# Designs tried in a protein design chat: VHH binders against Fibroin light chain (FIBL). Part 32

Target 1, 244 residues: Fibroin light chain (FIBL), of Bombyx mori (Silk moth) (p21828)
Amino acid sequence: SVTINQYSDNEIPRDIDDGKASSVISRAWDYVDDTDKSIAILNVQEILKDMASQGDYASQASAVAQTAGIIAHLSAGIPGDACAAANVINSYTDGVRSGNFAGFRQSLGPFFGHVGQNLNLINQLVINPGQLRYSVGPALGCAGGGRIYDFEAAWDAILASSDSSFLNEEYCIVKRLYNSRNSQSNNIAAYITAHLLPPVAQVFHQSAGSITDLLRGVGNGNDATGLVANAQRYIAQAASQVHV
Below, E stands for the ipSAE of ESMFold2; O stands for the ipSAE of OpenDDE; V2 stands for 0.75 times the mean of E and O plus 0.25 times the DockQ between their complexes.

## First folded at step 23 (VHH; framework vhh_nb_b201)

Design t2 (from z5 with T57P; at its last read DockQ between E and O 0.49; V2 from the best seeds 0.78)
Fold by ESMFold2, last read:
Order: sequence, then structure tokens, then C-alpha cells
Structure t2 (fold): chain B 244 residues (1-244), chain A 120 residues (1-120)
Amino acid sequence: as target 1 above (244 residues)
Amino acid sequence: QVQLQESGGGLVQAGGSLRLSCAASGFTFSSNTMGWYRQAPGKEREFVAFIYSGGYPYYADSVKGRFTISRDNAKNTVYLQMNSLKPEDTAVYYCAKWPNTEQGSAFDYWGQGTQVTVSS
């Protein structure tokens, strides 16, 4: 069902992701268009839009799931912290060094609790948009707000798991968010980094179809409570099966 | 203001059961992830379980198969059924709310806790 132009000119080129992932992401970003975004956040948005336009499911899934989490962070009026994501990152990199991933498995609960809660926040953009300015972003509480973690070791693992040029470019941009003194930028850097760790990324790979449906419903202005529940089902099931 | 009140703790023998309850108020319970953490003496607090607004649960490895989290959105209450209790489950158990949109309310991460003591 796909024909590339350099081999044939008889068929109209089609890109399955244009009517699904790329368009869905573009509409979803409109809900946070009035937020003050750094140049680094705008560059992440561009990379994710380009990734969503690729023809493969894995790229589309990654773009959709990252977009959902970033939009949730941007939509909260009061930044939370990076503590749950930082703990996932540090526990994972400690596991890679030691061969013991029990700490990593334990770190997933608070983090995936936030992931599923982000989906509720996204639906609030439709249901109660005026109340989000008083909402608090994902937060757990820890010393330093979770701003300092093993960023470089985590990205070494992320980049080793794939030869995607998008990940190399994303690394450079996320590093700018990590080095920012802005709490929201730091929180987004930690979220993206934890999200892309190979075993965590597999959860989102399995859940991306349901997350896409949610973003489409929200992007069309619909109350998406049932779609939130369905995405939460996939995330909880996949997270329970994480192996390292 | 957000209020989380745990109850149902106590002293039980190994192999026994307890059911914890957490009554919640001051926020939109039905759109919020709820869960449980615990802290044993001399240890860091640790995650036990959460349940999404959609009713789907997730468990720490140490309690999976023995504990069941549930919620009643009509009563603004989350429950933790603890079966096959072990001395290692001895801790103060805290009800927790994940942050969400809540008009005019401060978000509180924990209740005051309820003591669970499992004797061998």
C-alpha cells in the first residue's frame, strides 16, 4: 500500500502517518500554543512532528507518546518537579552498571503514575481549560527537585539502542533543556530522557495507538474520558510486563 | 484543602490480612490517580501501588499477587486489600494522590499514615 516516488511515478504517493500521527500531534500542540516556550522546546516540537511523519510505527509511536507528556508539562500553570523521572533514570543507569535492575523496577510506579495522570490533564484542556493555570505539574518531592541525574549515561543507553538520526538530534536539544535553570525545561528534559530509556520506550510503543486516539479526540475538541481510561489500561498492562 | 485520611491498620500475624481505606476530599477524586506508599523504620519510603482514574492498577513487585488496590469514585475512597502478609510488610502506609488540576486546593502528596505491624 506504499509506493516510493524514486521507483515508480504511476501512483500518488501516500504517507499513512499524515492522517494519523502528524496531524494529531499538530492539533494537540495548538492547546499549548499560548504557553511561553523556549527555543529548545520549539525545536523538540519540530523533531517530534518530523518523527511522526515517518512511515514506521515505532517513530510515530515515540513522537505521539512524547508529545502527550510534553503537552501535559506545558499546560500546568505551576511546574512540578523531575523527581520521579530522575529516579527512573538513575536507577536504570545503576542497573546497567551493576546488573541489578530491582531498583529500576521499583522506580517505575511513581513515574507511570504521572504518565497516566498526564492523560487526565490533557483531557482537562477540553473539559476545564480555565482551571489548568492553577494546576501543578507532575511532582513527587525530593532534594533538589530532581534536576541532577545521570543524564549522559542515560543518553548513552538511549543512543546505543537505535541508529536513528532523530535521537541524535533530540539528544542535543534535550541536553539544552537539562542545562536550563527553568524548572519546566528541567522537568521536560527528565521526562523525555526517562521516556526514551529502552524498557520504558517499550511501554509507550505498546500504548501509542491508544494515546494517538486520545490526542485525536482532544484535538477535535471532544471530551475524551473513555479514551483516557483506554490509554491508561494499555500503559498499566505494559508497565507491569517491563523486563530488563 | 486536600484531605487524605488512612484507616484500617493494626497488628496481625504473618499470613494474615488487613484492608486499608483512604477517605479523600478537597479535589476531583474521579479524575485523579491514587495510590499507596509505605515506610519502614530506618528505610526510605517506597511505592506500593497506584490505581488510575480509569480503574487500572499497578503494583510494586514485592506486593504483586498479595495486595489489591481498588477505588470507589462515588465514595471518594481508595482501598488496599493486603493478603498473605509478611513481617517485611511492617511499615507506616500512606495514601497518596498524584498531582492534578484542582481548583483552589493545594496538592498533598501523603496522608498522615496508618501503622501496619506483621508479627512472625
Scores: ipSAE 0.843, ipTM 0.904, lowest interface PAE 0.6, mean pLDDT 84
Fold by OpenDDE, last read:
Structure t2 (fold): chain B 244 residues (1-244), chain A 120 residues (1-120)
Amino acid sequence: as target 1 above (244 residues)
Amino acid sequence: QVQLQESGGGLVQAGGSLRLSCAASGFTFSSNTMGWYRQAPGKEREFVAFIYSGGYPYYADSVKGRFTISRDNAKNTVYLQMNSLKPEDTAVYYCAKWPNTEQGSAFDYWGQGTQVTVSS
């Protein structure tokens, strides 16, 4: 069962968090009205909340990172695209097949540029939600949108990298997003998939603390500009240490 | 509208230095990731560097230790200091903006580019 919560932006609770990743994530998701979420997105939300409730840091880190990425995409009135994410995915799968990861490494810059940029959007949900909601621009920037990657090959690699039961559940839901006729869903599928690529996941594992702090700040309804910068710092540092 | 104007390109000998500048307008510069790409003749456009709004940089492997990206928010300008230049650095260098959720372009907003030629 999916619990649908409809909140006004002005009615979001801003209590002090209990320090739990699950609480932080839940509060962050509250900034996106459930009416702006497909059933699949709601399912993803629940999966990530459950994931964040696990005792292991890897699960918590993954949940926090995915949450940040997804919320950023859901925050804007116009979906945008996920071309850089798709490119990272394709270049990784090509690397796995060929043994040459030069293309993958080259694709990391563009992708993490967007990752860090999108953290600003999360903060904008607090400090200027109106501008973000009614933003204008083209919905798609590349042919095929966020679906221009080998989904099955990517997830074969992802599922091979971990025994987490959550990945199996995510696979099913993200596949629905991938196959949907909704561009925002397609973009989110690409971002989730990219986040779960093993080298990328490691970057987020290293930066999860700062991302959590950012989400906590946003959840508390405070201007999190400084927290965005701090998260960007850790992401940039971690990304620079990727070795494949 | 978003405008990115590059400058500072030119001809330089191997081992030399250049400093590129990109003047930006039409958006809130201080809250945007900025960076650089380059495209050599007959090659695909490749990422060079970006700098987050928070002021933290990331570099392609090919330019690490030689190039430095920086920004001046008061001037709405991003810079690329290129040291120890090599012939393989010869390319058109493009200033880039990372748009929110990739709105408005396939990847990024681009300037017109500035030619950098490194002679052996």
Scores: ipSAE 0.909, ipTM 0.962, lowest interface PAE 0.4, mean pLDDT 90
ESMFold2, look of step 23: ipSAE 0.706; ipTM 0.874
ESMFold2 (binder alone), look of step 23: mean pLDDT 81; pTM 0.822
OpenDDE, look of step 23: ipSAE 0.904; ipTM 0.953
ESMFold2, look of step 24: ipSAE 0.776; ipTM 0.889
ESMFold2 (binder alone), look of step 24: mean pLDDT 82; pTM 0.830
OpenDDE, look of step 24: ipSAE 0.874; ipTM 0.942
ESMFold2, fold request of step 26: ipSAE 0.817, 0.737, 0.805; ipTM 0.909, 0.891, 0.909
ESMFold2 (binder alone), fold request of step 26: mean pLDDT 83, 83, 83; pTM 0.837, 0.839, 0.841
OpenDDE, fold request of step 26: ipSAE 0.886, 0.881, 0.879; ipTM 0.942, 0.937, 0.940
ESMFold2, last read: ipSAE 0.785, 0.791; ipTM 0.902, 0.907
ESMFold2 (binder alone), last read: mean pLDDT 83, 83, 82; pTM 0.838, 0.838, 0.831
OpenDDE, last read: ipSAE 0.885, 0.907; ipTM 0.940, 0.956

Design t3 (from z5 with P99G; at its last look DockQ between E and O 0.04; V2 from the best seeds 0.00; counts 0 for: pae E 15.6 > 2, placed apart)
Fold by OpenDDE, look of step 25:
Formats: sequence, C-alpha cells, structure tokens
Structure t3 (fold): chain B 244 residues (1-244), chain A 120 residues (1-120)
Amino acid sequence: as target 1 above (244 residues)
Amino acid sequence: QVQLQESGGGLVQAGGSLRLSCAASGFTFSSNTMGWYRQAPGKEREFVAFIYSGGYTYYADSVKGRFTISRDNAKNTVYLQMNSLKPEDTAVYYCAKWGNTEQGSAFDYWGQGTQVTVSS
C-alpha cells in the first residue's frame, strides 16, 4: 500500500466491496484471454489479487486501480504506446530531484485524460469485444514510445512511500516487463509505474470505489457505460486535488 | 479521418473573455475525451483542460477558475470559455482528441490551432 496523506483517519474508507475486491478483480481478468497474457502479466495478476485480499483499503484500492488500467491496455488488439505514463514518471522524478514539480503537474492532465478514456475499453470488453480485436491502443508517438524512462528513480520513490511487501514483489516483475523486448509488456510496466507514483496513487485511492464498481459491472457482463462515467467523475475530482 | 477545427481566437484586452470552439469529425465524438492545449511563442505546448466523455472536467492550475471546458455531443463540438484573460494566456490554442477509441482513433490528435492574443 501507498502512504495515504489526503484523508484523515476518519475519512479513510473501511473496505472495498466488503472485502470482495479480490473477487471483483478475478472476474474482471476473465475478460482478458489467457493467451493474451504473458507469464509476467499473469504474475502481476496474481500479485494484484493477493494485494486486493489484504485487510487495508489502500492495498485494495491500489490493486483495483492497477487492474483496471492493465485490463484496459490489454483490451486493445494492437498495443499503443506509453507516452503519457512515461511523461508523468519522468516529470515526477525530475521534480523529486529538483524540487520543482511544475512539469509533473503539467503532465497530469494528459495522463488522466488517457486514464479516463481507457476505461471505455474495459466496458467494450463486454459490449463489443469483437471491435476491440482490431483496435489500437492509445498512442502519442513520442520518442521510444514511452518505454524508456527513469524506472529506478520512480520505483525508489514508490517503494519509499510504502512498506508493502507486495510492492517489492511487484517491483521485480514490473522491472522484467520494463526490460522486456515486448512493447505491450513495456507499456504495462510504464502504466503500473505511473499508477504507483505517490501523488497518482492518491488519485486512484480516492477513485477506487468507482473503479471497483466498474470492474464489478464488467465482471457481471453488464453494460457499464454509466459506471465508466462515474469512475471518470471521481478520477477527475481526485486528480484536481493533487498538490505537489 | 480525424479532423479538428478550432475557431474563436482573436485579440482581447486583459481581463476580457473569449470563447473557443472546436468542431470535430471522423470519429465517435461522444465516446472520446476532448481537450485543449496551448503553445506560446518560444515555449512548449502545454495542457490546458480536458473533458471526459461523461462530461467531467480537469484543468491545468494556470487556468483553473478562469477557463471552462464544455462539450456538445450533438454538434460534435468542444468549447473553451476563457474568462479573466491575462497576457500570459497569449498562445495558439489547440483542440485535442485523446486516443483509444474504436477504429482509427488510437492517437491523440490536435487541430491547426487558433491564435489568442491578450494585450496588457
């Protein structure tokens, strides 16, 4: 789990879906064909399920948020790039070094724009999976496709923000994804890394409930268009409260 | 083909207001995140605001409280209402479409831009 600074003790949610976050995640993952998952991605999936099974909200929230993001990226037939994620990561690490987070703040808009947009893909897994087969993931066409960034510095910050053993395990597998020659794996690594940056993690912490609802809806095989909108609402609101 | 056409730019005095419009075509507008960027002379293009398909918005700190992004799905148009304009708001403003929609909209797109000049 990541250190939560935006909520008082009284404001921290008790639990996600009464402790059923792991089940929700599992059902959502069922919409991604196993043949479309690398071994590393399967490992991440298991880590996230375990994380979601923890008793603390922060762990559950992180697991749910990551799951949604990863599933969204995996839903496209052709992988895009990770430029938005890379930019958030690099600008954050630069901020940590320099003390100036102006660039990081500026990068949040583009990034969360994509985060919210990608939620539509999750819904499409249910309502129109055939179309997704030929779809292309989001791409900005940046240098290196967003697959090269200050990985170690980012994860130093991530690991410093939490004492969770799951993050240590996740670091290892995400590093493998980062170093992979597979573009989809690289994209997933960037996405996970970006999601776990402390200020970004805060946003997902605040929006985890709505994201869970979305994943639940999808897991049930329902049209989750309204749930996408609701998740977008909470993401936008939470993102607007980021102060660095 | 994705097309974005900005309009509404011009010269305005500090403290004044301006409304930009962006007509979009070539993709399912109602399911797409739209937004605005701007680029001042000698500076990098910077994010201004976005609006989700669900209508929820996010703003850069520099424009928060002064700018309002909105959309009309029936008209495939996104708007940027700019109030309390400052000289530092002077830039070419670009309409933006986020990627990751169905069929052919994987990339982010920008229009040609419209010039906004705010005099002191």
Scores: ipSAE 0.894, ipTM 0.951, lowest interface PAE 0.5, mean pLDDT 91
Fold by ESMFold2, look of step 24:
Structure t3 (fold): chain B 244 residues (1-244), chain A 120 residues (1-120)
Amino acid sequence: as target 1 above (244 residues)
Amino acid sequence: QVQLQESGGGLVQAGGSLRLSCAASGFTFSSNTMGWYRQAPGKEREFVAFIYSGGYTYYADSVKGRFTISRDNAKNTVYLQMNSLKPEDTAVYYCAKWGNTEQGSAFDYWGQGTQVTVSS
């Protein structure tokens, strides 16, 4: 006689919670002071809410991952830089041009290290909001602060990878952030662009469920240290599987 | 002041092993991503590995399966176990912390480095 467990094995990465992504990201955006959002950032917020309301997992996962990254970058009152994102963007576009992605693979470590570090900032929104507002955001340091990358080549690759009309609208909005004289806007443009590069988007596609849990926990006002660690686990595991 | 002090470098025969240590102070170690970079003469600094605050790790392709990063939050120490060393691993190895929002800690920071030389 054999005992059969009908309860599923949890080895599969967790998917985004069914149909609720728009509510989760809407509550997460409430932590960002409205006076700190330019019209272009408000337009990004609205398009991400629209993407999260779609029935397909890929749109919901993309909206959740971008929201988490943007919230983290808006959490510090003085912007850091986007150097890790710019390096990923340039290394990827060089790889597309040359067929050699070794540089892109090497750029992922610094970038995902910052992604995971930024998830800690999301937890800080709940437990130290006053202190965080006057802090300086994380910085790698580089010439140009992360403003120097091939924006158009990156977006050509992003748009070629998907038929989504949301990406065409998002391109226009992100281009305004890229062309801004505001460092925070430039950082957000670089991080959105890096998040949407096809191999990077696949990492977030696989980790979106854990990021959703983190945003929900923050929205409920609770210390989310364990949820940060869990999101970091999924990101590290998915990033280790990137192959181009 | 952020301080990162590397140790454990030296001269090793190809195929050998070394364990690098990095003692950290001046920031909240237990909440920070830590890692290692290396730089050969005349080359750009190259990412080797990172470890998240929760212990989850990521490696550069060139070191996967040979190097292991670990941390001890009680001792504020990060380690790099380097096995099956090759001459191309010869470099100065830098302990690194990722930037955070603590006062004076916003930039990514690198230690002074420790020389690793792998001979044939």
Scores: ipSAE 0.829, ipTM 0.929, lowest interface PAE 0.8, mean pLDDT 85
ESMFold2, look of step 23: ipSAE 0.644; ipTM 0.846
ESMFold2 (binder alone), look of step 23: mean pLDDT 83; pTM 0.837
OpenDDE, look of step 23: ipSAE 0.868; ipTM 0.935
ESMFold2 (binder alone), look of step 24: mean pLDDT 82; pTM 0.828
OpenDDE, look of step 24: ipSAE 0.856; ipTM 0.940
ESMFold2, look of step 25: ipSAE 0.000; ipTM 0.139
ESMFold2 (binder alone), look of step 25: mean pLDDT 83; pTM 0.833

Design t4 (from z5 with P99D; at its last look DockQ between E and O 0.05; V2 from the best seeds 0.00; counts 0 for: pae E 13.0 > 2, placed apart)
Fold by OpenDDE, look of step 23:
Structure t4 (fold): chain B 244 residues (1-244), chain A 120 residues (1-120)
Amino acid sequence: as target 1 above (244 residues)
Amino acid sequence: QVQLQESGGGLVQAGGSLRLSCAASGFTFSSNTMGWYRQAPGKEREFVAFIYSGGYTYYADSVKGRFTISRDNAKNTVYLQMNSLKPEDTAVYYCAKWDNTEQGSAFDYWGQGTQVTVSS
């Protein structure tokens, strides 16, 4: 489990927002105490920061989007299942094999619903940190909790879609997360993998600016409700334009 | 404590319209993604639509242009306006609340469902 902490700018010196994606990401991660992070998560954080420091927009977009998602998952505390992520992954790899992406398209709704919800959760880190806990409801788990999926096939597709050296490094770390005995780590692996699927990555690419703005707002300790809505707007719009 | 109660289902002829409602309680409605699923007999439950807390929507391809999801935060209610209904739309429709931790199948709660039957 991970504890999300809200720090006042008056209590802890923080880096100044210099307008760079890497700085935005770094500030966002400040809400997660390092003592609550696994080594693998810390490695992911560093990879994403480095990725965001690259000159190409695609890398920055990916880093920002992943950061938002991971922080959201960590902020929820006790991990649940990763069914939506797993379904997106499996249906995509099935689509790649079969040429039929109908299942993949159907899986996008549940997944992006979750994505939008997580954006709101990130904002709650600032405005309502005391209520950061996982929701109460019936257990509706999927097979393996969504932690077992076609990992290698997914990453074959991911790595084939980009020549970024960071993806190779990320593959190694995410594989460790995937194979860990920690549910939180497993979920993060699923989430990262799903985010990096080429059609999904494109959605985040188109939404990266708004997500960056949200993370910036959160990093500054401001109510980011409007920024959440704005990010949701772009994500919904981009998701609706996915054609496979 | 989370409760979702669907209503508005019924029998309608092809080409007709229905408006489903889902009354929600037990959580902060305004900050949650809400949506609809449906399950036809002998078929798997399928996603229909969601609406973000910000009010932005996403639809399954099968219902795009015919269905409209909306919400009234003051009433803690999410709606599904279904127009141009087809026999293949016949199903039990479920109101869904998305979980922050992606519990289960990406939602933490389902309603009991409301039956929608579209006759040819």
Scores: ipSAE 0.887, ipTM 0.940, lowest interface PAE 0.4, mean pLDDT 90
Fold by ESMFold2, look of step 23:
Structure t4 (fold): chain B 244 residues (1-244), chain A 120 residues (1-120)
Amino acid sequence: as target 1 above (244 residues)
Amino acid sequence: QVQLQESGGGLVQAGGSLRLSCAASGFTFSSNTMGWYRQAPGKEREFVAFIYSGGYTYYADSVKGRFTISRDNAKNTVYLQMNSLKPEDTAVYYCAKWDNTEQGSAFDYWGQGTQVTVSS
């Protein structure tokens, strides 16, 4: 399992907080020790930092929201499962092929519930760092843990929605996480893939301000309990308005 | 109020088997992830296995292939079948209920523990 840094904040080097998304992300990432990150996770961290450095809010919002979710997954000492994300992915790709998105709409509640539970874990980096190894990531439960889903069809849809070179690079990295034998890597791959589906990405775009506030709180070493609750509320509100 | 009571510990020879039980009450058992941890004297508590509400199981590398976690929702009970036991498995085994939506939930819902001792 990945061990989250259990040492004092004085032992964690951090970038200076200048109020920008790239600084917010960089300071939040400092809570996850590099020795606890796989090479693929380090690559994701770098692409998201570059994305956060872009001048447009959409790129910054995507980088912030993905960072929050990935750090939350890494904060669980025992990984959860990918079932909620896999259901979103499969039902979305089925909807694209068939024109029937009822299954996709039904999959969103459990997925955003899973996301919200995961955000609780990110605050634990600050308030209970020595006990993260006992925490269990959230899980919906399904056969196979949600590791196998329609990965290529999902990424076809994601890449068709944008000309971004960041998404092409991210596809390559996430494919390595998807093909890993490590369950935490598989869960992160499913999360990123579900996150980037266009209707799902819109939810995170709309709630990005609250997620940025959460990461800023965590990155500054603050107890972010209220910020987690606020982010959960905005995500739920945005999710109730999803259109395909 | 959540209550977890482990049983089934004891002394066993290396290579032997033991089955632990954890009786649960005070919550909707079938909707919750359940797990087992263990702690040897002078060592940190470590993860052993857990079972999601949907039945998916996950194991520590050190016990994979030897231990099996299962649940009986009709009896509100989670089990740990331990086969091919080694002296390194000697520890107090704790049943746990996880709810990571609240501060400290995984540590607030532990049983008293049951001692497992594996002699060489």
Scores: ipSAE 0.006, ipTM 0.213, lowest interface PAE 13.0, mean pLDDT 81
ESMFold2 (binder alone), look of step 23: mean pLDDT 82; pTM 0.827

Design t5 (from z5 with E102P Q103E; at its last look DockQ between E and O 0.51; V2 from the best seeds 0.74)
Fold by OpenDDE, look of step 23:
Structure t5 (fold): chain B 244 residues (1-244), chain A 120 residues (1-120)
Amino acid sequence: as target 1 above (244 residues)
Amino acid sequence: QVQLQESGGGLVQAGGSLRLSCAASGFTFSSNTMGWYRQAPGKEREFVAFIYSGGYTYYADSVKGRFTISRDNAKNTVYLQMNSLKPEDTAVYYCAKWPNTPEGSAFDYWGQGTQVTVSS
């Protein structure tokens, strides 16, 4: 498990918010102690920071969205089953193979419900950090606890959707997370993979601004309840517009 | 300690309406995503709708335009207004709470369910 630490701006020197996505991400990651991060997670963090430093909005959006999701995962205690993420992945790859995306569409609700809840968890890092540390996720009984899915097929689709070199690098790291013996790492791999599925990535692309604002608020140590709501608004709207 | 209690189910004719309620307790309701699932006999459980803590909603394609999910934080209650009901809407409807853990799962808690039967 990873311990999330809350620090006030007066206790630890913080990077100044210069309005850049990379700065926002960097500040957000400060809530997670590096000593509690696996090497793979540290690598992901660096990839996302580099991605956020790019000039194109798509890279920035992806980096911000992934950061929010991963931090949410790292904010809680013992992980449960990642069923929603796995289902989104498997149903998407099935859709790609069969041409029928009905199952994929059905899987989006549960997944985006979780996405919206993760935004609340991020805010709880500021409001009630102690409660998250000892949280325990439930076992829901999906195959492999949601840690077994069409990984290669999913990433084939992901890598085919973008020529970004960062995704290639991220593939290698996420594969290590996928194959790890750590449930939290496995869940994060599933979550990242789900996030990067082309239709799902588009939702986050459209919501990146509001997610950035949320991360900025959290990074400043402020109650970001209003920003959570705003991000939820954009995610819900974008998710409702998914066409596959 | 989390408890979800569904109510409002029943028998209705096609084209009719029902309003389901879910009374929640044992957690901070206002900061949780809530939703509804349903399960018809011999079929898998399927997502119906969710509502974020911020009040924003998402619906399955099969119920979009007919169902409305809402919440009253003061009453710790989530609602599902079902209009223009169809026989295929017949199922046990379950209230769902999304987890406060990094699980990527559908939900961690649900109630006993309430039966909705739509006759043709």
Scores: ipSAE 0.900, ipTM 0.954, lowest interface PAE 0.4, mean pLDDT 90
Fold by ESMFold2, look of step 23:
Structure t5 (fold): chain B 244 residues (1-244), chain A 120 residues (1-120)
Amino acid sequence: as target 1 above (244 residues)
Amino acid sequence: QVQLQESGGGLVQAGGSLRLSCAASGFTFSSNTMGWYRQAPGKEREFVAFIYSGGYTYYADSVKGRFTISRDNAKNTVYLQMNSLKPEDTAVYYCAKWPNTPEGSAFDYWGQGTQVTVSS
């Protein structure tokens, strides 16, 4: 169902919220439409829209969670780093090779701290949009800025966990971001990869509904402070249940 | 100017309790994730706990069930209640703000720290 408000032709929203994940994602992307994006980032945007419209629930949940993270990274005028993501990727792949996931579990606090703060940043797109374009993105600080991790081992694990054709296509796109000389592209590659690690993906699977509500609020131009808090609740609760 | 000032550290017997405070200023405290890290001599700084702007919390495995992070947005203060303390909890405890600015030093990202020493 669509809703037409009393707007002038110049003010009519181009995307109408129909409650589906794909429309929510599409409208949320409008807030970063004027950011500098590579072709690879545009391809990520398209595959996430396809996953949200044509995928099963797991694919839709994944698309919603990835979109929120990417929008947060694109909202700053100067890219931050991906150190928290790289650390979780490296500690997970070390765990897969060794059978010892203690390092992975220890890496989750800094990572999910950034995830939840990125949700606050997304709300700022509504409240203070002009201020964000001159800000610097989130940074934890580490050598290499989060570019140093075993991309292929991580994606081997991701692809082994699912037979989704969307993930195979996404791998090719994210590999372009990973190999880019652009730090924003590298950061997005790391965060997508971290989001898709099987135990992390389960956190986002459990929180996808609340993240969808947040993106809907942002896409509609609403102050989403309460929606941020609700998404943070589900993420913190699900992250606390990770035992691998 | 972001400022984080920890307090409440000290010497305590094993099994005891201690409450740390962190007074924050120079940023919109109520919209920021806050947390605690700690660093023992000869070890890397490690994550202890965070609290989201919405009040929801997450803990490292080593402290879950013993430590409680909380915040008071009216006072711009984050707390760490530490119960059932063990000698391995001995460390300098740092209040942290998420995200840190990319231009910040370790001191701008974390406060100056407060020493917690747990005797056996």
Scores: ipSAE 0.724, ipTM 0.867, lowest interface PAE 1.2, mean pLDDT 82
ESMFold2 (binder alone), look of step 23: mean pLDDT 82; pTM 0.824

